VHH binders against Short-chain dehydrogenase TIC 32, chloroplastic (TIC32). Designs and how they scored, part 12

Target 1, 322 residues: Short-chain dehydrogenase TIC 32, chloroplastic (TIC32), of Arabidopsis thaliana (Mouse-ear cress) (a2rvm0)
Amino acid sequence: MWFFGSKGASGFSSRSTAEEVTHGVDGTGLTAIVTGASSGIGVETARVLSLRGVHVVMAVRNTDSGAKVKEDIVKQVPGAKLDVMELDLSSMQSVRKFASEYKSTGLPLNLLINNAGIMACPFMLSKDNIELQFATNHLGHFLLTKLLLDTMKSTSRESKREGRIVNLSSEAHRFSYPEGVRFDKINDKSSYSSMRAYGQSKLCNVLHANELTKQLKEDGVNITANSLHPGAIMTNLGRYFNPYLAVAVGAVAKYILKSVPQGAATTCYVALNPQVAGVSGEYFQDSNIAKPLPLVKDTELAKKVWDFSTKLTDSQSGESSS
Short names: E, the ipSAE of ESMFold2; O, the ipSAE of OpenDDE; V2, 0.75 times the mean of E and O plus 0.25 times the DockQ between their complexes.

## First folded at step 4 (VHH; framework vhh_5c3l_4)

Design n2 (at its last look DockQ between E and O 0.05; V2 from the best seeds 0.00; counts 0 for: pae E 8.7 > 2, placed apart)
Fold by ESMFold2, look of step 4:
Structure n2 (fold): chain B 322 residues (1-322), chain A 124 residues (1-124)
Amino acid sequence: as target 1 above (322 residues)
Amino acid sequence: QVQLQESGGGLVQPGGSLRLSCAASGFTFSSYGMSWVRQAPGKGLEVVSDISGSGGSTTYADSVKGRFTISRDNAKNTLYLQMNSLKPEDTAVYYCARESYDLWSGESEYFDYRGPGTQVTVSS
């Protein structure tokens, strides 16, 4: 039953590519923000959305790298509409600046793709004095979404097109700390586990999408919020392997790991595919609805994470020292 | 040059035990979190267990919790996995993996180095 390459209810599988899951979809007239669009599956996400006619704003930490990626995409997709804007998700000041600058452009916003992340790093604090994986993967996107939500609401009402918020999570959300989220121990170095902290941040991304779903439905707005696991991607293995060992592992790994085009598929499916219309509060894997950890159904936990995140982002009102 | 080398795999009957070792060299071992990752026949990669650089924090996949114990000896640059009460579904190649230090890599990059793996086969 669990076979790599088997199609799910959507008609797509773990081997489907971002181009395949968006085949025939016309994204003309849509505007998207993709965070982390200068590397990895973020590049492929931006490329395929632009291939389908979406105007993509690439929100990237290094704008020189982003400009190079934009040039490469335009070579592949003549007429692609891409902008590059600076965003450091580990800095609340940077997030606020990005949102202010985005709103000053007057651009609409249909699709918010919260893709950027860091993974399993050693214990570090952000400039806002918050554990780095939590700050980057969850709080940065939480604040970005909060600051842009009115733009998304206006866009949805005026265009009568469904807005979509897409939170990249991970199957690692299952490996969070036993208490789920360590509200009073986010910054506790002595008990820090890089994998559990990663899982905690990704659990928060699922909970965030679920709480958004509740609030957006209560407000009667036509915006959906979903989360997903993109899969394990082959690229990192090949770059760092011993050359001898990389050959041995590479021959076997091709049956198990996703390529970059396959890794971007679930994101593009959730962002653009008509099959996802009206679907909100769900967790996706391999371009299909999947079952997350049952804890994400705890509405009290989702609200608690929301309130905790609100307090943290409000307390840093544009100043890193306060 | 980063080097990870697993050992201790083999054939064992259900209910048996094995201890895997991973020798690390070419980096400051105590600065990095480490993981055991396994690949069962016809399946994708699964993160089995994780341990912090100091050894003070550990995690386990639900499928192995209570049966497997991760540990490390920073003086010997060695990572361990004690596997008890082994089941046929634990049959896999087990990899020792160093957690990624590439702060701004894409979302899907979990580890930057892995060893060649060691085969564990559990059959009656």
Scores: ipSAE 0.012, ipTM 0.221, lowest interface PAE 8.7, mean pLDDT 84
Fold by OpenDDE, look of step 4:
Structure n2 (fold): chain B 322 residues (1-322), chain A 124 residues (1-124)
Amino acid sequence: as target 1 above (322 residues)
Amino acid sequence: QVQLQESGGGLVQPGGSLRLSCAASGFTFSSYGMSWVRQAPGKGLEVVSDISGSGGSTTYADSVKGRFTISRDNAKNTLYLQMNSLKPEDTAVYYCARESYDLWSGESEYFDYRGPGTQVTVSS
C-alpha cells in the first residue's frame, strides 16, 4: 500500500485515476467484457475503456440499469461502442446463456474484466444452491471465464494481440476462513461468517487467476490472468443494516478511501497499460504489483479450487468432468 | 424465494395523496436497504427514495423532496411511500426494489429484486 500519494514502481499511486493510468493508450480494435458494469467501479471501468477506444460489452444483472449507464457514457464519450447484455453471476444458467449469446455475436474478446461482486451478505443460497458469495464472486466468474476462454484464445491468435483476464479480488482475501477454503462447508449455514465467506470468495479469485496463468502458459497462448485489489471506495454501504457488513467496512477502514475513478485505476491499469504486458499470475494494488497472502502461492490449493469449481459447474449442467 | 409486491397505487387528482406499500418475503428484510423507483411513460427508471435496513437513513430525489416520505416496518416486512401533493409529473409505475450487496455500487441504481409495480396516475 502506498501512502500519501507516493508512487510505486509503475509510476502510479493510490491517488491515480483510471484515466491517468491509461493515458496515451489506444484500445481501438479491442473488445472487453466488464461484469457489473452498471454501477460503481464497473461503470468507471467501462467508461474509461470506452474512452480509450475499446468496444465494451456491459454484462449486468439489470439491463435497464445498464442501458441507462450506457446512455450516460455515450454522452460523455462520443463514438463510444457499448453493448448491454444480461448476466447474473449467481446463476450458472445465466452465465451459460450469456456466453452463448456473446459467442453468437461473433465479437472478438480481448479483455475479460471479472469485476462484479457482492460483499458480506447474510447466508443465502444461489439459484444453484450454492452459498451466494462463493457462487457470485467466484464460481460465476470461473464459469464465465471457462466458457469464453476459447474465444479469447482465438482472438489472441488472430489479432496477434495479448489477451487479458482481470479478476477483481480484495485485500479481504487475507481474512478467509482459517482453513483457507472450506471445500466441505461451502454451504454450511451454522458456521457461516459473512466476512470470512467474502474473504474466501476473494481468495478464490486470486487462486483462479494463478491457476489460469499456469494453464495458459502450458497451452502457449498469449493471454495473461491477474488479480487485484481495487481499494476501498466510498459506497452507500449505510443502506444495509448488517453488523457483519459494518465489520467489513471497519476492516477496510485502514485503507485509503478512493473515489470511483481511483477505484477503477488498478483495473484499467491491469487491463490496458503496456507496463503489464506479459505479466501474469500477479496480484495488483494501487496500480502496482503487490504481495498477496502467501497461501495464494500454494499451487496445490489453486488446483484444488479449480477442480472443485469444475465439479460444481459440471454437476449443475449435468455434465461429468472427465 | 425473494418476493416483493407493491400496492396502493391508483388515480388521484393533482394535490392529492397516496400511500404505497410493499410486502416483502423470502429474505431478512431488515438487513437490506430498500428503494422506491418509478418509471414514467417514455422515461427511464428513476430512484424516488431509499431507506436503510434499520430505517435510520433516508434519501429522496430532488423532485419529490418535501412531498414524499419513505418508511419501513421491519416487523411487518413492509416498505411504505407516503406521497403528498402529487403532481401530474409523478405519474408512473412505482416499484419496490431491494438494493443489492454490490460492493462497487456507490450511489448508482443497482437492485437485485424488484416488484411488479403499481400504477400511479395523477390527473385532473
Scores: ipSAE 0.009, ipTM 0.310, lowest interface PAE 8.5, mean pLDDT 88
ESMFold2 (binder alone), look of step 4: mean pLDDT 82; pTM 0.820

## First folded at step 6 (VHH)

Design p12 (from n1 with S108T; framework vhh_5c3l_4)
Fold by ESMFold2-Fast, scan of step 6:
Formats: structure tokens, C-alpha cells, sequence
Structure p12 (fold): chain B 322 residues (1-322), chain A 124 residues (1-124)
């Protein structure tokens, strides 16, 4: 038994692959950054973008792993243009160093794919003393986007090509804390929930894309920002279930969970497909516009997340110069 | 509660060997990839080596390749790092780290827990 998802308005479904949703698309002349590009759907995202002629900068925590992935992709895609650069999204210092080094290369930037993430960890603080899931999934990407936005604006004007910012969210954005975003309790260990903190960070990624859309439209620049849920992929899920339940879940999971090529499809669709031209401020699932949690339509909340993230990244600004 | 506890660090002369151990508890050890990460004085964190949950796949930083060996005993919930031909530049605090896996992206690049660390000093 094979499970097929229903095709949506895009003509694609939950079963579509990254190659399928980008078939016939010429990405030649575009440059992309993909965070978390040495594992999971980040590898497939980098591969498929490079297969379509995009110059991909793989922003990875471990450059040795990144170099191996680059070598493997070049074997599959002769002539692929790939660079590996170190990026630790849990460290604002690393994010600033990455942005500085990227600008020093003189490379344009058309596509920024904020893909990296951590999920459901015990309470931990980042190097910058911020709860680790919020710091890594949202704040690091917020700062990266802020620091590279001027490069994206220059690139869109010079190339006459639309820039696209793609924020990986999750269905888990629906399962944040009851208050949605815990601005005054972000570091409160006593009430921390690993799953709710993950949901909060992913909710903030949707709100970030929505506020970014508003500001980009106000600035009149040819750059879009969207968020998405990639689907759940076939991974080792045993750690989330007891061994007996994991066997039962595994028996059906292969029919409803996505392969890695299917998991990368929505990201590649949003990043590269002509159907998404001019589309901004939308949440995507299965390569189609989908309905997110209604809370993400609250423009005041999106602005509050923006202001909170700005304050946290600006408050830490001097630490990188030290 | 997740716990990682390193041991086996100390002072060693150049060319010497040390074996680090990390005792893990509070989670299903075999379900997680594990890493050894180090921080030398005045430097950032460097991923030294990683190992998959089954132990079937390992990687090493170029700086330690051929000298260090990562291994694990899933029955004992223990991670090991055998360090041979130690150099002064290997002087660092060594941390045992648990790989985070995001089920939606498959991202395994980040660590969601780290032990308190064990000091390794390589000098005469």
C-alpha cells in the first residue's frame, strides 16, 4: 500500500520530490545560502538547487561534514557550483563572522534558505545566554537575514531577479506555549517544555517572514519572504517513542512520512519555482499555500517578535567585536 | 534528566595517549548520534569526531584524522575517544555532546546537550 497526498493548486502533493517541483526551472546565475546544508533535507536542497544551476553556499556547523557532502553532490551533479562556509546559528558571534566573510567574497545573494534547526532538547542556554531552540532556530536566522539583507537588495537591483527568503517552520508552530510567544519567560527553566519551546521557535519563524514581507513591501524592493512546513521525514523516531510503540508507529510511518527528496520539495518549490514569483507572506505545505495557525496573521504580534528579536540581537552586537 | 559525564582527561607529554570516556544517562543512548567537541584557550568550539547511533558511521576533523578514534558501547551507554600521538595543539577542554535530530528537516548538525567537559593538557 502506497499513500498519495492530494495534489493542490500548484499541481504538486506531499509525494512530490524536489527534482519534480523544480523540473524545467533554470536557476543559472542565482546564488543561494542554505543553512544546515550538510544533513537531512538541507543536503537534498543544496543538491537540487545546484542541479538547476544555482551557485549554492552551504552554511554548515561542521565544515568537514560539509566538504564531504559537497564532494558527494559534485559526483552526482558535474559542474555544480558549491562552497562550504562555517555557520553556528546558536552563536551570534558566528553569525556575524559568517555574514562578514560572505560579504568579503563579493558573491551576490538571491536565495536565503533558513533551513537549520534543533528539536525538543532539554533546557539549555546558547553562548549568548538565550534558550537554545529560540536562539538557534529563530534568533540566529533573524540575525543572519538582517545582516545579509543589504546584499540581497543590491543583488535584486543589479540582476533584475527576484530575491527570496525562505524560513523553515514546522506544523509544531501550532503547539507553542498557551501565550504563543513567551517574551518575558524565554529563559524560564522552571516552566520550560522542550516541545512547546520548539513550537515557539517555529511560530516565530512564520511571524518573522510575515513582518519581513511587510517591511520589504514598504521598502519597494523585489524580495519575497515565505515560511513553510517541510513535512516529517523518515528518520530514527525511536527516541520519541518507547521501543514497542516505535515498532507499531514504524509499521505505518513508511506510508505517511516523507523521503528526503519529498521533504526537500516544499523548500525547493518556494525557493525556485516560477509559480511562487511575487508571492510573499505565505505559509506553504506540500508545495502549496496552506493555512497556518491564525495567530500568525496578528500583525502586532509579528511586529512584537521583530522588535524583541532586534533588541536581543542588538544587545549582543558588541560581544562579537570583543 | 539527560546527563553526560566525561572522564579520562589529564596532563600528558607530546606523543602520548589518553582515552576519554563519557557516561550517558536519561535517554535512549543508541537512538542518538554523539560527538566529541573541544575548546582550546582563546578559540571557538571545534567538532573533533562524531559517531552515528549504531556506531556504523564515523567522521573526524582533519586535525585529528589518523590519530584519534571514536567508538561507543551502546550496552553500557558509554562514548569513547582514543587519542594517540598527542600534540600541544590538542590542549583543550573536551566535551561529550549529544546530536540533535529535527524530525521535519532531518538536521543533525547541532548539539542539544553537552557534558561539563574534561581538561586535556599536552605539555612537557
Amino acid sequence: as target 1 above (322 residues)
Amino acid sequence: QVQLQESGGGLVQPGGSLRLSCAASGFTFSSYGMSWVRQAPGKGLEVVSDISGSGGSTTYADSVKGRFTISRDNAKNTLYLQMNSLKPEDTAVYYCARESTDIFTGDTEYFDYRGPGTQVTVSS
Scores: ipSAE 0.610, ipTM 0.805, lowest interface PAE 1.2, mean pLDDT 90

Design p13 (from n1 with E109D; framework vhh_5c3l_4)
Fold by ESMFold2-Fast, scan of step 6:
Formats: C-alpha cells, structure tokens, sequence
Structure p13 (fold): chain B 322 residues (1-322), chain A 124 residues (1-124)
C-alpha cells in the first residue's frame, strides 16, 4: 500500500541486501582487498564477496579482530578464501609496507574496496603530521590505490577481466567546509570542525574516483573507479542521548537506518554486479547511480585534490623503496 | 575536552605483575569501545586488548592471551589492564585508546583518541 522505498533503475532499493544485489553472480577467480573488513559493513562486504567465490584479503588495523571475523565467515561460508593483513591507513609507512607485502604474495588484484574510515573525531594529527580524518579516510586510500594500481593493471591484462576501484564516500560529502576542500588549512586546529572535516575527507574520495576515471580512460586501461554512499547503518546512538532517549531514538531509527546487510549492498553492487560493467566516474546510493554534490564535476578541483594528495604522499620517507 | 590519562606503569622483574589504569573524561565512556595499545622501542604499534562499551566482549593479542586481562568500570569512567607473568618482551609504552565508529560504514577498527602513554619496563 505504501510506495516509499521503491526500486530504482538497477532493480534495487535502500532495503536491498548485499546478498540480493549479488544473487546469481559468480565471482570465482577474482581477488579483492577490503579495507576496514573487521567491523561494520566491511565484515558483510567480505562475507558476501567470499560467498560469491571472490578471494578476499581483509586489510585491517587490528589483525586479532580480523582473524576472529575470518573464522566466523569461514563457518558461514565453507571453502571461503580469506586472508588477513595488517593495514593502518593513518600511517603512510603502514600503507607502503602493506602494498609491498601484498605484491610479495603474488596475488592478482581485481577489486580494491576503499571502505575503512573514522568519523567526527577531535582534532588529531596522524604519524605523518596530517589531520587524522583526511589522513585516514582519503590520503591512506589514495596512497594504497597508487601503490597497487600497477598490480590491478597487470591483473586486468592477464585475466581479461575488468578491474574495479570502489571508494566509500558519504552523504556527508555535501557538508564539507564552505570552500569545499581546505588545502591551506588542512591542519588548522583553530578552525577545525569534526563533522566538516569528515565531509571534506569524503568529498575528496568522490573527487579521487573521478580523477582516477579520467586517467584510466586516457591510459586505455580496463579498470573503473566509482564512489558511493552506503547509507546510515544502525550503530550505538547512546553517545548522543541518555539511555531512555537512546532506546526511543533507536526504535524509530530502525525505519530510517539500514541494517548491516543493507549497508553493504551498494558496495557489493558496485564491486561485483554485471550491471556496473564499464561504468566509471559515477556516485552510487541504494545500488543506483545518484547525483552527488555538483562541485565533484569540477575537473580542476579533482586535479587539484589529486596534486595535493600526491605532494603529501610523496613527501614521506621510503615511498620509492617499497 | 576528551581526555585519557594512563597510570600504573613502572619497572618490574620478569614473572611480576602490574595493573594499568586509564582515567577517561569529556565523553560518555560506556558508549565507546576501548583498547590498550603498546609500542616497544623501535617497533610499530600493537593492539594488546579490546573491550566493548558494555564490557561484554573482549579480545586479546596472542602474545598476551592468558596473561593479561582487560576490564572497565563504567561508573568510574576507568579502563584497566591487569598484566601477569610479565616478560622482557612486554617492555613498551602502553596507551589507552578510544575506538572511533563511522555511522555510515560501522568501521570501529581505528582510534580517534589516545592517551600520552605509560612506560612498562620488564627487566631484572
């Protein structure tokens, strides 16, 4: 009787699950990296990709938690191919070590899912002296993608299968600072806003996917890059409310917020569904192409974010020796 | 106004015990998962133990399993690490850390705050 939450052009909606959007898809022979795979939608992303036959490398900061998640997935998906590797996206040294160790395994790379993130933290600097949300959400993934791109190119050529880079953004990309990206004030504690800094990092993830698309097309490479908003998932709301109000808000939120299987759906759709073949430079929501903030269509801004991110990652010691 | 302050570190002989405490302020302590993280001289960070906001779930690094116990007192906004049967390899600066949760991804693998750390030295 109610027509809210209707399916879009893909045949899927905000209520669709990761299993539903990948139903009937054979991922056998594909290898994926999922960052932040030990918690939240990263767990469900790793589970569903492995359920569809993908070899999943879980890139996690806490490898003990990662190992427990791997064990739980293998119990649910007998024969799943899962590896756990340490990746601290807030440390460029850790990103370089991860890329070097990954290449040493000899594994191909078809799918790179830049999922990990931190949200709305107090002002902190990374080990590399860069504001922590920008450093972790954007810069770490930027460097990871840069270091593994050649592996993805060789995999695409050898397998004759499309590679896919998936950048997790957020609707919060619309709520960045007034100027969009604060190149001259990234580390300015006095004007820092935790939510606007989060939005800025997620805006940069959309701009990164758009610039990647341009470069991959110019190189004639069979790799796509897309960004997405996964939806807001149910989490502990108690941090903002008293216990009674938190329960009341939580009861209402179940009609607005997504479950973890619903939250992982857009990521799995973009990563694995045949409907996304050849699609690049798009922003997805609810397993459908959606309209991002118009600012992300500014090709000069996307290039400026690329150049800024290159400069920050190139200034760190040990980059060329990985 | 978020503050984490560790205490209880010091010099101890192999086989000895120490109890670390972390006093938290400026946030709703029970709403956050907490961790103990250590860094040995010249080494990277190692997550020693995690505890959920309710205290109902705990995780330990294989290197400390059976010897260390993490606990919390939400009424006192305090995190603890009981360290038994200490080894020279446990020598490190120990940090109290607060988990970050991204509401869009549910990612809680990263920390959004750490205390200044407390030195633990295990030597004869």
Amino acid sequence: as target 1 above (322 residues)
Amino acid sequence: QVQLQESGGGLVQPGGSLRLSCAASGFTFSSYGMSWVRQAPGKGLEVVSDISGSGGSTTYADSVKGRFTISRDNAKNTLYLQMNSLKPEDTAVYYCARESTDIFTGDSDYFDYRGPGTQVTVSS
Scores: ipSAE 0.600, ipTM 0.791, lowest interface PAE 1.2, mean pLDDT 90

Design p15 (from n1 with T101E; framework vhh_5c3l_4)
Fold by ESMFold2-Fast, scan of step 6:
Structure p15 (fold): chain B 322 residues (1-322), chain A 124 residues (1-124)
Amino acid sequence: as target 1 above (322 residues)
Amino acid sequence: QVQLQESGGGLVQPGGSLRLSCAASGFTFSSYGMSWVRQAPGKGLEVVSDISGSGGSTTYADSVKGRFTISRDNAKNTLYLQMNSLKPEDTAVYYCARESEDIFTGDSEYFDYRGPGTQVTVSS
């Protein structure tokens, strides 16, 4: 008798929880990686996937925090299969080490959930001398996906189960720089905007999923790639607004912000729900296909982002192998 | 505008104590979780301890649990690390770090700012 959000074609809304959107789904036999799994919606994503029988590898920056979260989840979900592995997405060396160690375990990989991120920081360079939001939110996930794609292809063929790559974007992808992606100015401190740089990194995550979809279809593999906006969760608004604006926003925040279970819903829906079988190259919001910024349909831009990201993550520095 | 400046490092004998301080400016200090992070020679960055914005929640790496205490004074915009029973393996550069938080994911695993660091050397 209460309706707090409009239901879409999926039957779900902004009020739906991760448990609700995966109710009745059997994830037994699937293995997933969730980045950023020790905080926020990453914790709930790991919990709900494990609740549905998925073997979850929690890829975390801090393994002590990850171990504690794993312990808490196992208490809530007896029999959950969870592993914790260190991943620092701001370091290409860490991403390469993670992928190598993952492959050494011999684990299959069905679900890759590129969830981790940082938002609206002062200008900083990563360990690889790349602007920190672009490096962490986009390049780290781009490299991780590239290095684990062969494992996902093998798993899909051997298990005869669809693989799914899920890129967390944000509504902020609409609020990138006016030119969209600043290829020649990624490291330009003088024109840096913390919010626009965040939007740029999240726009690149949508474009990455779209280009990946094209390449996966060309390769004829049973793997999909989609992007999504999880919604805004209840958090400390004082970080983003001056004290007066924070009070004003706070007055309505409880009616528009999501709980953590609601925030994880779109991710779990895209990763696990049978309604998403065979769906690729789509942007999701509130567990429904949604309309992204029209720019993300530009296939030339998506290819340009792909080529730029390949160049920045290429360990051979453009040298010929022959 | 954001500034973090560590102090209190130095040379100390095994079993000794040091108190590190971090002076913060240019942001609403109480709105951010803070961490102490260290880098030993030839090793990667290790998160030593975390504290919530209010100071109500703290965590510690297993390597320092029971020996180190993190605290903050929000009125003075200062973060502290009390280090007791110091060991040679605690030798590192110690950094004060500000936690990021993504409003859409709630991800707080990454730092969006760190200070220049202060050297702690534990030797005879």
Scores: ipSAE 0.564, ipTM 0.793, lowest interface PAE 1.3, mean pLDDT 89

Design p19 (from n1 with E99D; framework vhh_5c3l_4)
Fold by ESMFold2-Fast, scan of step 6:
Structure p19 (fold): chain B 322 residues (1-322), chain A 124 residues (1-124)
Amino acid sequence: as target 1 above (322 residues)
Amino acid sequence: QVQLQESGGGLVQPGGSLRLSCAASGFTFSSYGMSWVRQAPGKGLEVVSDISGSGGSTTYADSVKGRFTISRDNAKNTLYLQMNSLKPEDTAVYYCARDSTDIFTGDSEYFDYRGPGTQVTVSS
């Protein structure tokens, strides 16, 4: 219904749910990692992938919360294959430990869903002394992807199944700093904007997927990388507004905001739908290819973000050969 | 501006008890989930306990289940951690933390602010 959003080329719209966009898809034999899988659309993403037969590894900051979510999903999806593993994306040491432990399980990896995020916080530094939104939303996922890429390459070769890397971005990527990415001022507290820093981290997630696409094509491997905006979901908006503004926003929220099943739809579509087979380097919204900020087509900027992220995540200086 | 300030830390003997408090200001306290996190010497950050904005849901790390109780007073903008049967392994800096929520993903697993911390030392 056009009253609630028009359908695009995929046949889906802003109103489509994760179950609808994956209906009839058999994910049996696939293994996925979903970061941030114990809250928000990460829960629904894990549920729907498991409903379609995917073995889902829930990469969560709090394993107690993750265990409860797993229990609830198994009640709804008898026979679901779910594992919970601890991952703190704000800590590079935690990301390295996760990747090492994942590899030690011997599990294949077909789908990597970089979903977790933090939004619009006061200025904070991660354990690695990097601005927290950049560190958590982009750098942690960058390192996770880098460390697990060889497992994904082995899996795609051995299973003869396409691997997919899915980066959660946001329409907020359009509202980064004027420079786009502030390489020289990432930790500059005096010029920090919580909303612009969020936008910067999400812009970097689009640029990361685009550079990944280029490198994966150069390597000749059967793995795609895409980014997306999931839509704004019905959540506790009162935290961003005073009580009077929260009431006013609430009055219209149901007409412009998505439910959690609708919010997970684009992620599940990109991760699992056959329509996305062979598609790489695209930005999705409402389960359709959408136009991102033109800046993300800057190949030099994407490479610069890649090099910057590589330098920050390496245990050795970028000048040290290894 | 957002502020979190912990108090109640100190030196206690094994088997003793402490109650930590966290005074919150600069935001609508009841709209945020809150957590206690700790960092022991030479170790990473451990999430000890979390509580929903209403106080209706709580979780605990296996290391503290049955010994620690998280609670909140939304009228006083204060978070508490009651620590009983303390062990030397509980020695750490304890931080009050505010949960983040990304409005696009609904992800609330991460913190967007933490206080300066309060030292808890369990020693004979």
Scores: ipSAE 0.534, ipTM 0.776, lowest interface PAE 1.4, mean pLDDT 89

